# VHH binders against q9xw16, part 242

Target 1, 132 residues: q9xw16
Amino acid sequence: MSGWNAYIDTMTAAAPSIKRCAIVGAADGSVWARTEADNVFKASEEELKTFVALFNDVTQVPAKGADIEGVHYVVPRTEESLIFGKKENTGFFAVKTKSAVLIAVYEGPNEVAAQVRKAVESMQTYLNNAGY
Key: E = the ipSAE of ESMFold2; O = the ipSAE of OpenDDE; V2 = 0.75 times the mean of E and O plus 0.25 times the DockQ between their complexes.

## First folded at step 22 (VHH)

Design la15 (framework vhh_7pa5_2; at its last look DockQ between E and O 0.97; V2 from the best seeds 0.88)
Fold by ESMFold2, look of step 22:
Structure la15 (fold): chain B 132 residues (1-132), chain A 119 residues (1-119)
Amino acid sequence: as target 1 above (132 residues)
Amino acid sequence: QVQLVESGGGMVQPGGSLRLSCAASGFTFSDYWMYWVRRAPGKGPEWVSTISGSGERTYYADSVKGRFTISRDNAKNTLYLQMNSLKPEDTALYYCAAEEQDVGWPDYWGQGTQVTVSS
């Protein structure tokens, strides 16, 4: 969806260290938009369904971590609408809105990761205000 | 300015217990999420446990849940890890770490304290 793709472009422009990202349905993990071409977000439908279900109880996530794009991330802590994970010099931030989950995969140190968190949370706020 | 100093490591037999301590200085200790992370020989870092600034929220890796307890004493600026029912696979250098940038991973690290579990 070209309209949803604009939100992908907005997030990647706000935090250039985002390497791949997606907007998926919170209920089923269906892909509404994602980065494409040479940086395609390559998570399977089955993986995304499992991933969005983690938001049913974020307190259970740290015990086992999370998988995105076939990569396992440690998740040392969570917040009510935020799951964030780390693997070596890469990581992800995922935030839940009323009907969607925003996922951003990045590379870089913690200072760069902080910029990614700000970008995805700004979009979270925008989509919630828009009814999504 | 941040300083984290671990202590309490040593050699112990399987099934034994140790308590690690981490003395913190150079920041307002109670404002920070704190971590224990370990490195076994030839391995990368493995997250062990996390505790919120107030101590109200704690998290554990599945491999240590039920055996290790993270705690903190904010009046003494000290982080603890009580390690019970120790196994040979717990052998590692254990690091105390602190998160400043609110990204779910530490920014500051101590030097580590060695724990060796062997018959």
Scores: ipSAE 0.797, ipTM 0.903, lowest interface PAE 0.7, mean pLDDT 93
Fold by OpenDDE, look of step 22:
Structure la15 (fold): chain B 132 residues (1-132), chain A 119 residues (1-119)
Amino acid sequence: as target 1 above (132 residues)
Amino acid sequence: QVQLVESGGGMVQPGGSLRLSCAASGFTFSDYWMYWVRRAPGKGPEWVSTISGSGERTYYADSVKGRFTISRDNAKNTLYLQMNSLKPEDTALYYCAAEEQDVGWPDYWGQGTQVTVSS
């Protein structure tokens, strides 16, 4: 198991409502790790390049929303290193570290969304402390 | 228990203005992100605007940006939506909503107030 794959497993284990998850380069959207098999994270690197660029100015994201895997999400608010979106009974959390963006797509109510946020932010903190 | 009661809706002509209010009770109003969300006939819920607990941070959907203004009076436990330059496509049931779990989406909803924009 690659180091980055292990982090995917850690997040998905911490929040079972995560359906798909990826770790990508913050600079270019290159995929470092992602869920596979039955839960393949399907965003293209071109799409991810556009997505990670949203972190250059998160204040503009709510007006336009965000697209992941060809799905458009509403983004009612943002934080400096956090973009989170909602669509019906699904959503995503995306957090930025020093060098990476962690993306988790989930399904379920706000209760499970809270677990997902905790999982990705915990990983964010860990990676930042590790210099990534 | 959490209660949200919208008011101020009505019928206006295109280009007109309305001011919606939402009376909140049963929770510490100033601690909550508040939302306006609307639902037009035959469509799903559409996020309109968000405001932080202190009121210092506001966000708007592109469709209403520049026309709508969200505000709050925490002393009165009231949320507002000033709607200017109204368009027929703004016709919807407008909901006041409160976020508790800090997940970027509200947990509590009012009954809604009807806004109809028609010539």
Scores: ipSAE 0.904, ipTM 0.951, lowest interface PAE 0.5, mean pLDDT 96
ESMFold2 (binder alone), look of step 22: mean pLDDT 88; pTM 0.885

Design la16 (framework vhh_7pa5_2; at its last look DockQ between E and O 0.93; V2 from the best seeds 0.88)
Fold by ESMFold2, look of step 22:
Structure la16 (fold): chain B 132 residues (1-132), chain A 119 residues (1-119)
Amino acid sequence: as target 1 above (132 residues)
Amino acid sequence: QVQLVESGGGMVQPGGSLRLSCAASGFTFSDYWMYWVRRAPGKGPEWVSTISGSGERTYYADSVKGRFTISRDNAKNTLYLQMNSLKPEDTALYYCAAEEYDVGWPDYWGQGTQVTVSS
C-alpha cells in the first residue's frame, strides 16, 4: 500500500482505543492514508475539505462543533494546532502538521482518550520534523 | 478530594437573570479549564461554556452565546455563570465541572444547581 499506511499502523498500535484514523492533506483534505479493511474511515472528500479548513481559525470551532464521518461532535475548546471533540463515549483528536491533518476517532473514558492524544501528537511531532 | 459546589439556581420568569456560582476545593483552581454543563429533564448533558485557567479564553455553545457569560475569580476559587435573557429551554440542572486529563472534556463534576424558567 502507500508508505503513509505505516504511520496509520503506528498510531493504532500506540493507542488501541483508536477505532479509525486518517492522514489527510492540510490544504484540501485529500486522503494520504486511512484505516481500511473492517474499520474503514468513511469521511467524504467534501467533508474532509470542510474539516481541514477549520484549522484556519481554531477559536471559531467551539461555537458550532465539528462533523466527521457524518457524526456531530461538541468541541468545548481548542488549542493552536489541535481540534478535539466529544460525542457520548466517543470522540476525536485532530492535529495539524506542516502539510497534513492527522485524525483519530476513539472510544473510551477520558483517561484512555489521553493516550490517544499522546499517540497523535507524537506522530504530529515526527511528521513536522520530517518536513511534513 | 476535588469538590465542586454549585449555588445560585432558582425559579425565574422568561427574560430574567440568574448568576450561578461554583465553589471549588481540593485542587489548584487556577490551573484548570472549567466548564458549565446542563442537563434538562429526560435529556443528556449539554455543554454550555468553557473557561481557561487564567480566564483569558472563553467559549460558548451557540445556543447561549450573547446571553450567558462565564467568569472566574481565582483568588476566591470560584467559577461563575451570568445568565441573562433566560428562556424556558434553559430550564435544567446546571453542573460545574473541571478537566483533569487534558482531553477537552471535564472529569470532575459538582452535584448541580437547578434553574427553572417558567411563567
Scores: ipSAE 0.817, ipTM 0.912, lowest interface PAE 0.6, mean pLDDT 93
Fold by OpenDDE, look of step 22:
Structure la16 (fold): chain B 132 residues (1-132), chain A 119 residues (1-119)
Amino acid sequence: as target 1 above (132 residues)
Amino acid sequence: QVQLVESGGGMVQPGGSLRLSCAASGFTFSDYWMYWVRRAPGKGPEWVSTISGSGERTYYADSVKGRFTISRDNAKNTLYLQMNSLKPEDTALYYCAAEEYDVGWPDYWGQGTQVTVSS
C-alpha cells in the first residue's frame, strides 16, 4: 500500500458515507490513489484533468456545475479551495491542497455530508501542513 | 422552529418581471446561506440561486444568470428574487430554502410560490 492509499483509508474510515474517493494531482488530474474493489473511483484522468482545472477559477463553477465519473452535479456555491456538488441523495466534496485534489463522493442526507466535508478538510489541512 | 414563507408569484407574459419574497423566522436569518430552488412540472428540483449570510456572495445557475438577482434584507429577515426577462421555461414552483449544515445544499424549505410564464 502506497502512502496515498493510507490517506484514502483514513478518509473513508472517518466518514462511512463516502462511497468512492480519490487523491489526484492538482496540476494534471493524475490519480495518486483511489478507492478500489467494490468501490472503484471511476473518473478518467481526462475527466479529472478537466475537473482539477476548475480550481483555477472556482467562482465560475456554480453556473455550470461539475462532472465526476460521468455524473453531473449542481454546485450552488464554492470556496477558494473547495468545490462541492449535489445530486439528489448524493454529492461530492473536492478540496485542493498545495499539490493535490481530494475528491470524495458520498450518499446520504446533509447530516452525513457534513461528516464527509469534515473528513476531507481534515485531510486537506494535514497534507498542506506536510507540504503536499 | 424554522419557517419560510414565499410570496410574489403569479402569472406573467414572456419578457415580464416578478419579484419573489421569502419571510424567514425561527432562526438567526443572517447566519444562514439562503437559496432559491424551483421545480417545474414533471421535473426534479433545480437550483436557481444562492446568497451568503451577509449578502456579499451570490451565485446563479447558468439558466438564470443575467436575468435573476438574489438579495436579502437581514433586518427584515427577508430573502428576495428579482426575476426579469422571464421565459416560459421559468415556469415552476419557487422555493425559498435555508442551509443548516455547511454542505452546499439547503435543509429547510418553504411551501413555494407558483410562477407561471405564458403568453
Scores: ipSAE 0.905, ipTM 0.952, lowest interface PAE 0.5, mean pLDDT 96
ESMFold2 (binder alone), look of step 22: mean pLDDT 88; pTM 0.887

Design la17 (framework vhh_7pa5_2; at its last look DockQ between E and O 0.80; V2 from the best seeds 0.69)
Fold by ESMFold2, look of step 22:
Structure la17 (fold): chain B 132 residues (1-132), chain A 119 residues (1-119)
Amino acid sequence: as target 1 above (132 residues)
Amino acid sequence: QVQLVESGGGMVQPGGSLRLSCAASGFTFSDYWMYWVRRAPGKGPEWVSTISGSGERTYYADSVKGRFTISRDNAKNTLYLQMNSLKPEDTALYYCAAEEHDVGWEDYWGQGTQVTVSS
């Protein structure tokens, strides 16, 4: 639990534009760690279970989009282990590792979004190499 | 200088068809994911369809799936949207966009091409 919080800190330090962030179990969406305090990541257990199941077939996601924290995002395309969504000037990136899904919610233009993507994908690589 | 120029819009009755084109220049067209986005009267932008650089992967919004087909001709640097079974709710200004920074499209687009579906 407390060990997983260090990974949250690493991602938010790498991309300060991340407003909220979570690491959840890939099988069931259970929260392993999340941003807390005045920037609490707030998604229900039911929403997260639905969200991580999207990775079972990412090609079906763009048709209907995705919901995180009660917000509906357009998903204009996906990659095998990446779902990203856009809503106005905000968005999210979610990547799947062997055992987890990393979710980062941000605000800003595409240059900012690119930094967020890099941060979550760097952590994805790290966790995969560590067996998670 | 990156340019994207849409054409092929017009007025058509419900059930009709149109084919939109987007001529691209100023970048290596085949390297980029491309998008169609539309803006209906009084509404914000709505994503319509996506195509990969090679053309092998395509995605559609649920509202247009089965009726619209995105395609590209990389030899001609041209993106297309074939629109069949048009409905009044498809009335909008249609824009093409290239992916920016590997994270989707930017909000800014050119003039677009107007599609009006009405009797």
Scores: ipSAE 0.677, ipTM 0.840, lowest interface PAE 1.1, mean pLDDT 91
Fold by OpenDDE, look of step 22:
Structure la17 (fold): chain B 132 residues (1-132), chain A 119 residues (1-119)
Amino acid sequence: as target 1 above (132 residues)
Amino acid sequence: QVQLVESGGGMVQPGGSLRLSCAASGFTFSDYWMYWVRRAPGKGPEWVSTISGSGERTYYADSVKGRFTISRDNAKNTLYLQMNSLKPEDTALYYCAAEEHDVGWEDYWGQGTQVTVSS
């Protein structure tokens, strides 16, 4: 197991409502780690390249939404290093570090979303402090 | 108890204007991001606009950008939606909603106010 896989495990353990998760390069959307087996994160590198580019100007994202794994999510607001979206009882959190984007797709009511956000932001803080 | 009450809806012709209001109570209004959401017949909820607690940050769906303006008066615990250049496709039940869990808009919302745009 790569070091990045361990971070996937950490996030999924911290938030059981996370169904799929990935760590990708912030520059190009290349996949560094992702959930596999029964919970394979299925976004293509081309899609991820487009997705990570959203962080170049997050102010425009709400108007257009965001696509992950071929699913379109409403993005009601953004932060400088945070994009989150919702579709029915599903959603995603994506946070940007110095060199990576962490993406967590979850299922459940809004109550579980708070735990997901905490998990990915905690990892964001950890990786930033580590220089990643 | 959280309560949101929308008003200001009605019937207007295409190109017309309406101003919606949402009276909030039962929570510290200024601490919450607020949303407008609408539901057209036969469709699911559609996000319309978002405003931060202070009102400094606003966001709009592409479908309403340039036509709708979200605002708030925290002293009056009231959320507003100025709708200009209305189109038939804007016909919907409009809800105001408060964000509690830092995601989405469906935590708290009112009963809605009907907006009908028709010639």
Scores: ipSAE 0.646, ipTM 0.841, lowest interface PAE 0.7, mean pLDDT 93
ESMFold2 (binder alone), look of step 22: mean pLDDT 84; pTM 0.849

Design la18 (framework vhh_7pa5_2; at its last look DockQ between E and O 0.87; V2 from the best seeds 0.76)
Fold by OpenDDE, look of step 22:
Order: structure tokens, then sequence, then C-alpha cells
Structure la18 (fold): chain B 132 residues (1-132), chain A 119 residues (1-119)
């Protein structure tokens, strides 16, 4: 394993409830890495361009929610570098680094969400320290 | 054990106002983000509003923004929802919930309070 794909594997290994995951450019939503095979992250780059732009003003996101892979999620609150959403027994965590946005889509009860958040935030910290 | 008890619902005409309350017990109220969620007939739960532990940060669904105000009194372990300019589409059973596992609202523990907006 090498490159950005290794970071995808690290996050998915840390949180088994993650079903799909992607690392994209914070500036343009370009896909740097994503889950593949049976768990392909399917968001288009056009959709991702819109998504990463949400981080320009996270305070407005809760009112409107967020769309990933054609699915609309409720965003009950945000942090400066964190957007998370819920839909029934699914959700997502998205964190922003210096140059990237990490997106993890998960399935399960609220109990599994904490592990997912920890996984993506740990990766966020690691990448930020690495200058990415 | 955690207990949430909603009250303040009722029937009002369009344009009317209601103030909901949620009495919380069994946990350190001030440490938790709190939420209002509503469920209309035949629909799934809809997020309404969020407030931080200190009350300094609030968020609203677009459908209620400008009309509803969430607040809290941590000394009284009570969450509030001031609802103004009510519309028929606001008709729902309203629940309060605490954030759990640092991700959104927990399961509903209270019985909810019914809000009906009708002419």
Amino acid sequence: as target 1 above (132 residues)
Amino acid sequence: QVQLVESGGGMVQPGGSLRLSCAASGFTFSDYWMYWVRRAPGKGPEWVSTISGSGERTYYADSVKGRFTISRDNAKNTLYLQMNSLKPEDTALYYCAAEEHDVGWSDYWGQGTQVTVSS
C-alpha cells in the first residue's frame, strides 16, 4: 500500500462501520483516493466540488443539509473543519485538512458513529501534521 | 436514568405562537448539546433545531429559521422552543433529545408534545 489509498485503508480498518470513504482536494473536490470494489464511493467530482465548498461557510450548512452520492443528509450542527450528517441509521463525517477533505459514509446505530468520527479526525490530525 | 419530558404543545391558528419546554433529568444537562425533533403524521423524524451546552451556538432547519428560537436554562435543566408565525406544516409531535456519542440526537426518551396548527 502506498499513496492516498493507504489512508483510505487506515480509516476503514479503524472503523468497520465505514461503508465508503474518499479523500478529495479541498479546493476543487478532485478525487485523490476512494474505496473501490464492493464499496465504491460514487459521488461525482461535480457533486464533490459543491460539497467541499460547504467548508467555506460551515455555519450555513445546517439550514440546508448536505448531499453525498445523491443522498441528502441532515446536518444538525457543524464545526469549523467538521461536517457530519445523519439519515436514519446512516451518516457521514467529513473533515477538512490543509489541502484535503476526508469523507466517510457509515451505517449503523449512533454507537458506531463515535468510532467513525475518531477514525477521520485521527487521519485529519495526521495529515495536517504532515503538511497536507 | 435519563428522562426527558416535553410540554407546551397545543392547538393554534396559523400565525399563532407556542412555547415548548423540555424538562431533563438523569444526566448533566449543561454538558450536552440538545435538539428539537418533530414527527408529522406519515413522515419520518425531522430535525428542527440544535443548541450547544452553553447555549451560545444555535442551529435551525431552513423550514423554521426566523420563526423558531431554541434556548435553554441550565440552572433549571430545561430546554425551550419558542415557535412564532406557526404554519399548518408545523403540525407534528415535538421531541427533545440530547446529543449522544458526539453525533446528532439520541433516541427519543420522552412522550413528545403535540403541536397542531389549523384554522
Scores: ipSAE 0.726, ipTM 0.873, lowest interface PAE 0.6, mean pLDDT 93
Fold by ESMFold2, look of step 22:
Structure la18 (fold): chain B 132 residues (1-132), chain A 119 residues (1-119)
Amino acid sequence: as target 1 above (132 residues)
Amino acid sequence: QVQLVESGGGMVQPGGSLRLSCAASGFTFSDYWMYWVRRAPGKGPEWVSTISGSGERTYYADSVKGRFTISRDNAKNTLYLQMNSLKPEDTALYYCAAEEHDVGWSDYWGQGTQVTVSS
């Protein structure tokens, strides 16, 4: 998908602290685009299928946490279209659009996490308005 | 200045109960998600429970679900943790924390309250 890589570039430019990110299909976790080269987003297709299914009921996620790239994260709370996780000084934000899930992994304190959240939510809004 | 003061800890036998309190001041308590976090000897912080500003949404770590109950009284600016069926593994310093930047709990504000479960 030639156009989806531009959205990866937009998110990483908006929050340079994003280490890796991806856009995956909400129905099956298929990868539409991801960061590549030295910072390849390494989650398997099977792990992503399990991950996107968490959005079927976000209220059940905190009890068990979530796995991305083989790393287990604590999920201390969720919002209706947002799952975020923490492990030590790293974390992720994931947001759901009509058709996709946007996933960004980062390293840093809560101030860094806040910048990452804003970047992924801005793209969430853009894609929803565009019908995705 | 933001202040969080934990109390209610103590020594208890396995199977016993304790109720922790967290008195909050220096911010609009009802606007914030609140958390209980604990530190066992030699371990880093472990998330225990979460409650929304209104108190309508609560979440628990799997290790405490069914035994602990988080609650809040916004008129008294106080957060609570009712701990039942206590186990030796629950021995830790317990801290309350407020949400920071909409991305989870911040640094611990108080000295914590010690819970020791031993026979």
Scores: ipSAE 0.710, ipTM 0.857, lowest interface PAE 0.9, mean pLDDT 91
ESMFold2 (binder alone), look of step 22: mean pLDDT 84; pTM 0.841

Design la19 (framework vhh_7pa5_2; at its last look DockQ between E and O 0.84; V2 from the best seeds 0.81)
Fold by ESMFold2, look of step 22:
Structure la19 (fold): chain B 132 residues (1-132), chain A 119 residues (1-119)
Amino acid sequence: as target 1 above (132 residues)
Amino acid sequence: QVQLVESGGGMVQPGGSLRLSCAASGFTFSDYWMYWVRRAPGKGPEWVSTISGSGERTYYADSVKGRFTISRDNAKNTLYLQMNSLKPEDTALYYCAAEEHDVGWPDVWGQGTQVTVSS
């Protein structure tokens, strides 16, 4: 799905502090696109299937947190279609569209995290409006 | 100026209780997610509990569930943490914190109040 790589490029250009990101299917966690080259997004099929299922009820996520790329993140709160997690000075934002989950992993302070959230939610809005 | 001032810390025996308070000013308190975060000696920050602006949603770290209760009084601009069944591993500097950048982690911090659980 080479066409989906343009959306990866759009998010990483909007928030250069994104270290890795991916677009995965909301139903099964299958990878539609991810960061390429030497910053490959390294989540397993099993991990991604488990991760996207968290969106079935985001209110249950803070109890146990979330795992991405074998890293455990604390998730102090969630929003309807947003799971965000923290580990030390790194974190992730994940948003759900009708068909997909967008995942961005970043490093930096809260001002960096805010830029990452904006980039990921802008793409969420775009894909939802496009029917995805 | 946004200010968060914690109080209520102290020394207690294992099994004891403490109630922490945090007086908030300089923002519309009821609009903001609030947090308790602690730092044990030699460790980085550890998330303890989160409460929504309305108080309807609360979340707890696994290590404190069933023992700690977060609450808020929006009329008094005050955040609370009721800490029961305290253990030596709860010894830490406890910070009241607020979320300014809407990123799911606090942005603004108080100075902290020390809780020491010892024999």
Scores: ipSAE 0.697, ipTM 0.838, lowest interface PAE 0.8, mean pLDDT 92
Fold by OpenDDE, look of step 22:
Structure la19 (fold): chain B 132 residues (1-132), chain A 119 residues (1-119)
Amino acid sequence: as target 1 above (132 residues)
Amino acid sequence: QVQLVESGGGMVQPGGSLRLSCAASGFTFSDYWMYWVRRAPGKGPEWVSTISGSGERTYYADSVKGRFTISRDNAKNTLYLQMNSLKPEDTALYYCAAEEHDVGWPDVWGQGTQVTVSS
């Protein structure tokens, strides 16, 4: 297990409603770690390259939404380093660190979504402090 | 408890205008992101617009951008949606909704107000 895999495990343990999760390079969308086996994160690197580029101007994302794993999510608002989307009873949180983008896809109501955001942002803070 | 009551809906011809209002009560209105969401017949909910607590930040779906304007009066606990250049595809039940959990989607919804755009 790589060091990045451990961070995937940390996030998924902190928020059980996370169905799939990935850590990718902020510059190019390259996959550093992701959930696997029955919960494999399925986005291609080409898709992820497009996704991480959204952080270049997050203010434009709400108008168009965002795609992850071939699924289109509405994005009603953004933060400077946060893109969060919604689709029915599912959604995602994506946060940008100095060098990475953390993506967590979840299922459940807003109460559990709040737990997912907390887990992802906690990891964001940790990685930023670590220089990543 | 939280209550949201929409008003201002009606029937208009294409190209017409409507102004929706949402009266909020039972919570500190200015602390909440507010939303307009609509549901057309046979379709799921469609996000329309979002506004921050202070009103300084607004977001719009591409389908309504340039035509709709979201605003709020926190002194009156009221949310607004100015709808101009209305199209038949804007026909829907329009919901006012409040975001409680800071997760990018609202938690509490009003009963909705019907908007019908037809010749």
Scores: ipSAE 0.898, ipTM 0.948, lowest interface PAE 0.5, mean pLDDT 96
ESMFold2 (binder alone), look of step 22: mean pLDDT 86; pTM 0.871

Design la2 (framework vhh_7pa5_2; at its last look DockQ between E and O 0.97; V2 from the best seeds 0.89)
Fold by ESMFold2, look of step 22:
Structure la2 (fold): chain B 132 residues (1-132), chain A 119 residues (1-119)
Amino acid sequence: as target 1 above (132 residues)
Amino acid sequence: QVQLVESGGGMVQPGGSLRLSCAASGFTFSDYWMYWVRRAPGKGPEWVSTIHGSGERTYYADSVKGRFTISRDNAKNTLYLQMNSLKPEDTALYYCAAEEHDVGWPDYWGQGTQVTVSS
């Protein structure tokens, strides 16, 4: 019922195609919670600091793309609080809340990716309404 | 049936220009994010440019920024790519594509038009 790990469980239950995910601090990329065990979300602190800074101006992201877990993704477009990227049959969605960034890495076709987007945006709304 | 048909490819000298067109049908063109994506010989797809349904928001890969311009004419259901200052590295099959699922990657693809920049 409680704790940041419960939000990880909620997102992975809502979209089973999520392979790994994390909730990180928007200011510094510090990990508040992440998938563990066989599905460790393995981005370094320095990579996460660089990644969350992309939200300072999402319009600049498409030119160079984005890196997560040492993987480079193409980012053909962004939205105000959303960065999403693609590499082959995998991709990521990252959304910003007031104080956090939610990151989900998935595998599957675009129909599956749409379900992942819904799951992360639902949690984004919930955390924003809760003051986070 | 969604159809995307590219045209305007050809051979051009380095430094030259080409204008690609893509005729779209089978969907409400102005509602869709549209894309140009290219594939060089022996390589996988490389995203080139994206345009919002209204035409007001555009994005470019760093490799083409300042040289290529994406545009659309929603009255004619046509997508364009103006390609200036062409380089041999721009040689590729250029695909017109459309995004259906709001996931930042296209779902529908044309058959492509060949651009060859030689010498």
Scores: ipSAE 0.818, ipTM 0.914, lowest interface PAE 0.6, mean pLDDT 93
Fold by OpenDDE, look of step 22:
Structure la2 (fold): chain B 132 residues (1-132), chain A 119 residues (1-119)
Amino acid sequence: as target 1 above (132 residues)
Amino acid sequence: QVQLVESGGGMVQPGGSLRLSCAASGFTFSDYWMYWVRRAPGKGPEWVSTIHGSGERTYYADSVKGRFTISRDNAKNTLYLQMNSLKPEDTALYYCAAEEHDVGWPDYWGQGTQVTVSS
């Protein structure tokens, strides 16, 4: 298992409501690690390239929403390094580090979503401190 | 307990204007992201607008951007939605909502106020 796979495991362990998760290159959307088997993160390279580019101007994302794995999410607000979306009982958190974007797709109510945000932001902090 | 009460809805002709209000109580209003969300007949909830506790940050759905303005008066614990250039497709039940868990979606909802745009 690659080092990046270990980070996927860390996030999914910290937030069991994460259904799928990926770590991708912030520059090009290349997949460094992702959940697999029954929980395969299915976003295409083209989609991920488009997605990570959203971080170039997060202020424009709420108007248009965001697409992950062919699913359209509403994005009611953003932060400088955070894009998070909602669709019914599902959502995603995407955080940007120095060189990566962490994406977690989850299912559950807001109480559970809060745990997911904490998990991905914790990983964000860790990776940033590590220079990634 | 958290209470949100919308008002200001009604029937207007296309091109008309309405101003919605939401009276909030039972929580520290200024600490919360507030939302307007609407539900048209036969459709799911549609996010309309979001405003930060300070009022300094606002966001709008593309469908209402340039026509709707979200604002708040924290001294009065009141949220507003100025709706201009209304269209028939704006017809919906409009909800005031408050975010508790900081997850980009509301936790508390009002009963809604009906907005009908029709000639």
Scores: ipSAE 0.909, ipTM 0.953, lowest interface PAE 0.5, mean pLDDT 96
ESMFold2 (binder alone), look of step 22: mean pLDDT 88; pTM 0.885

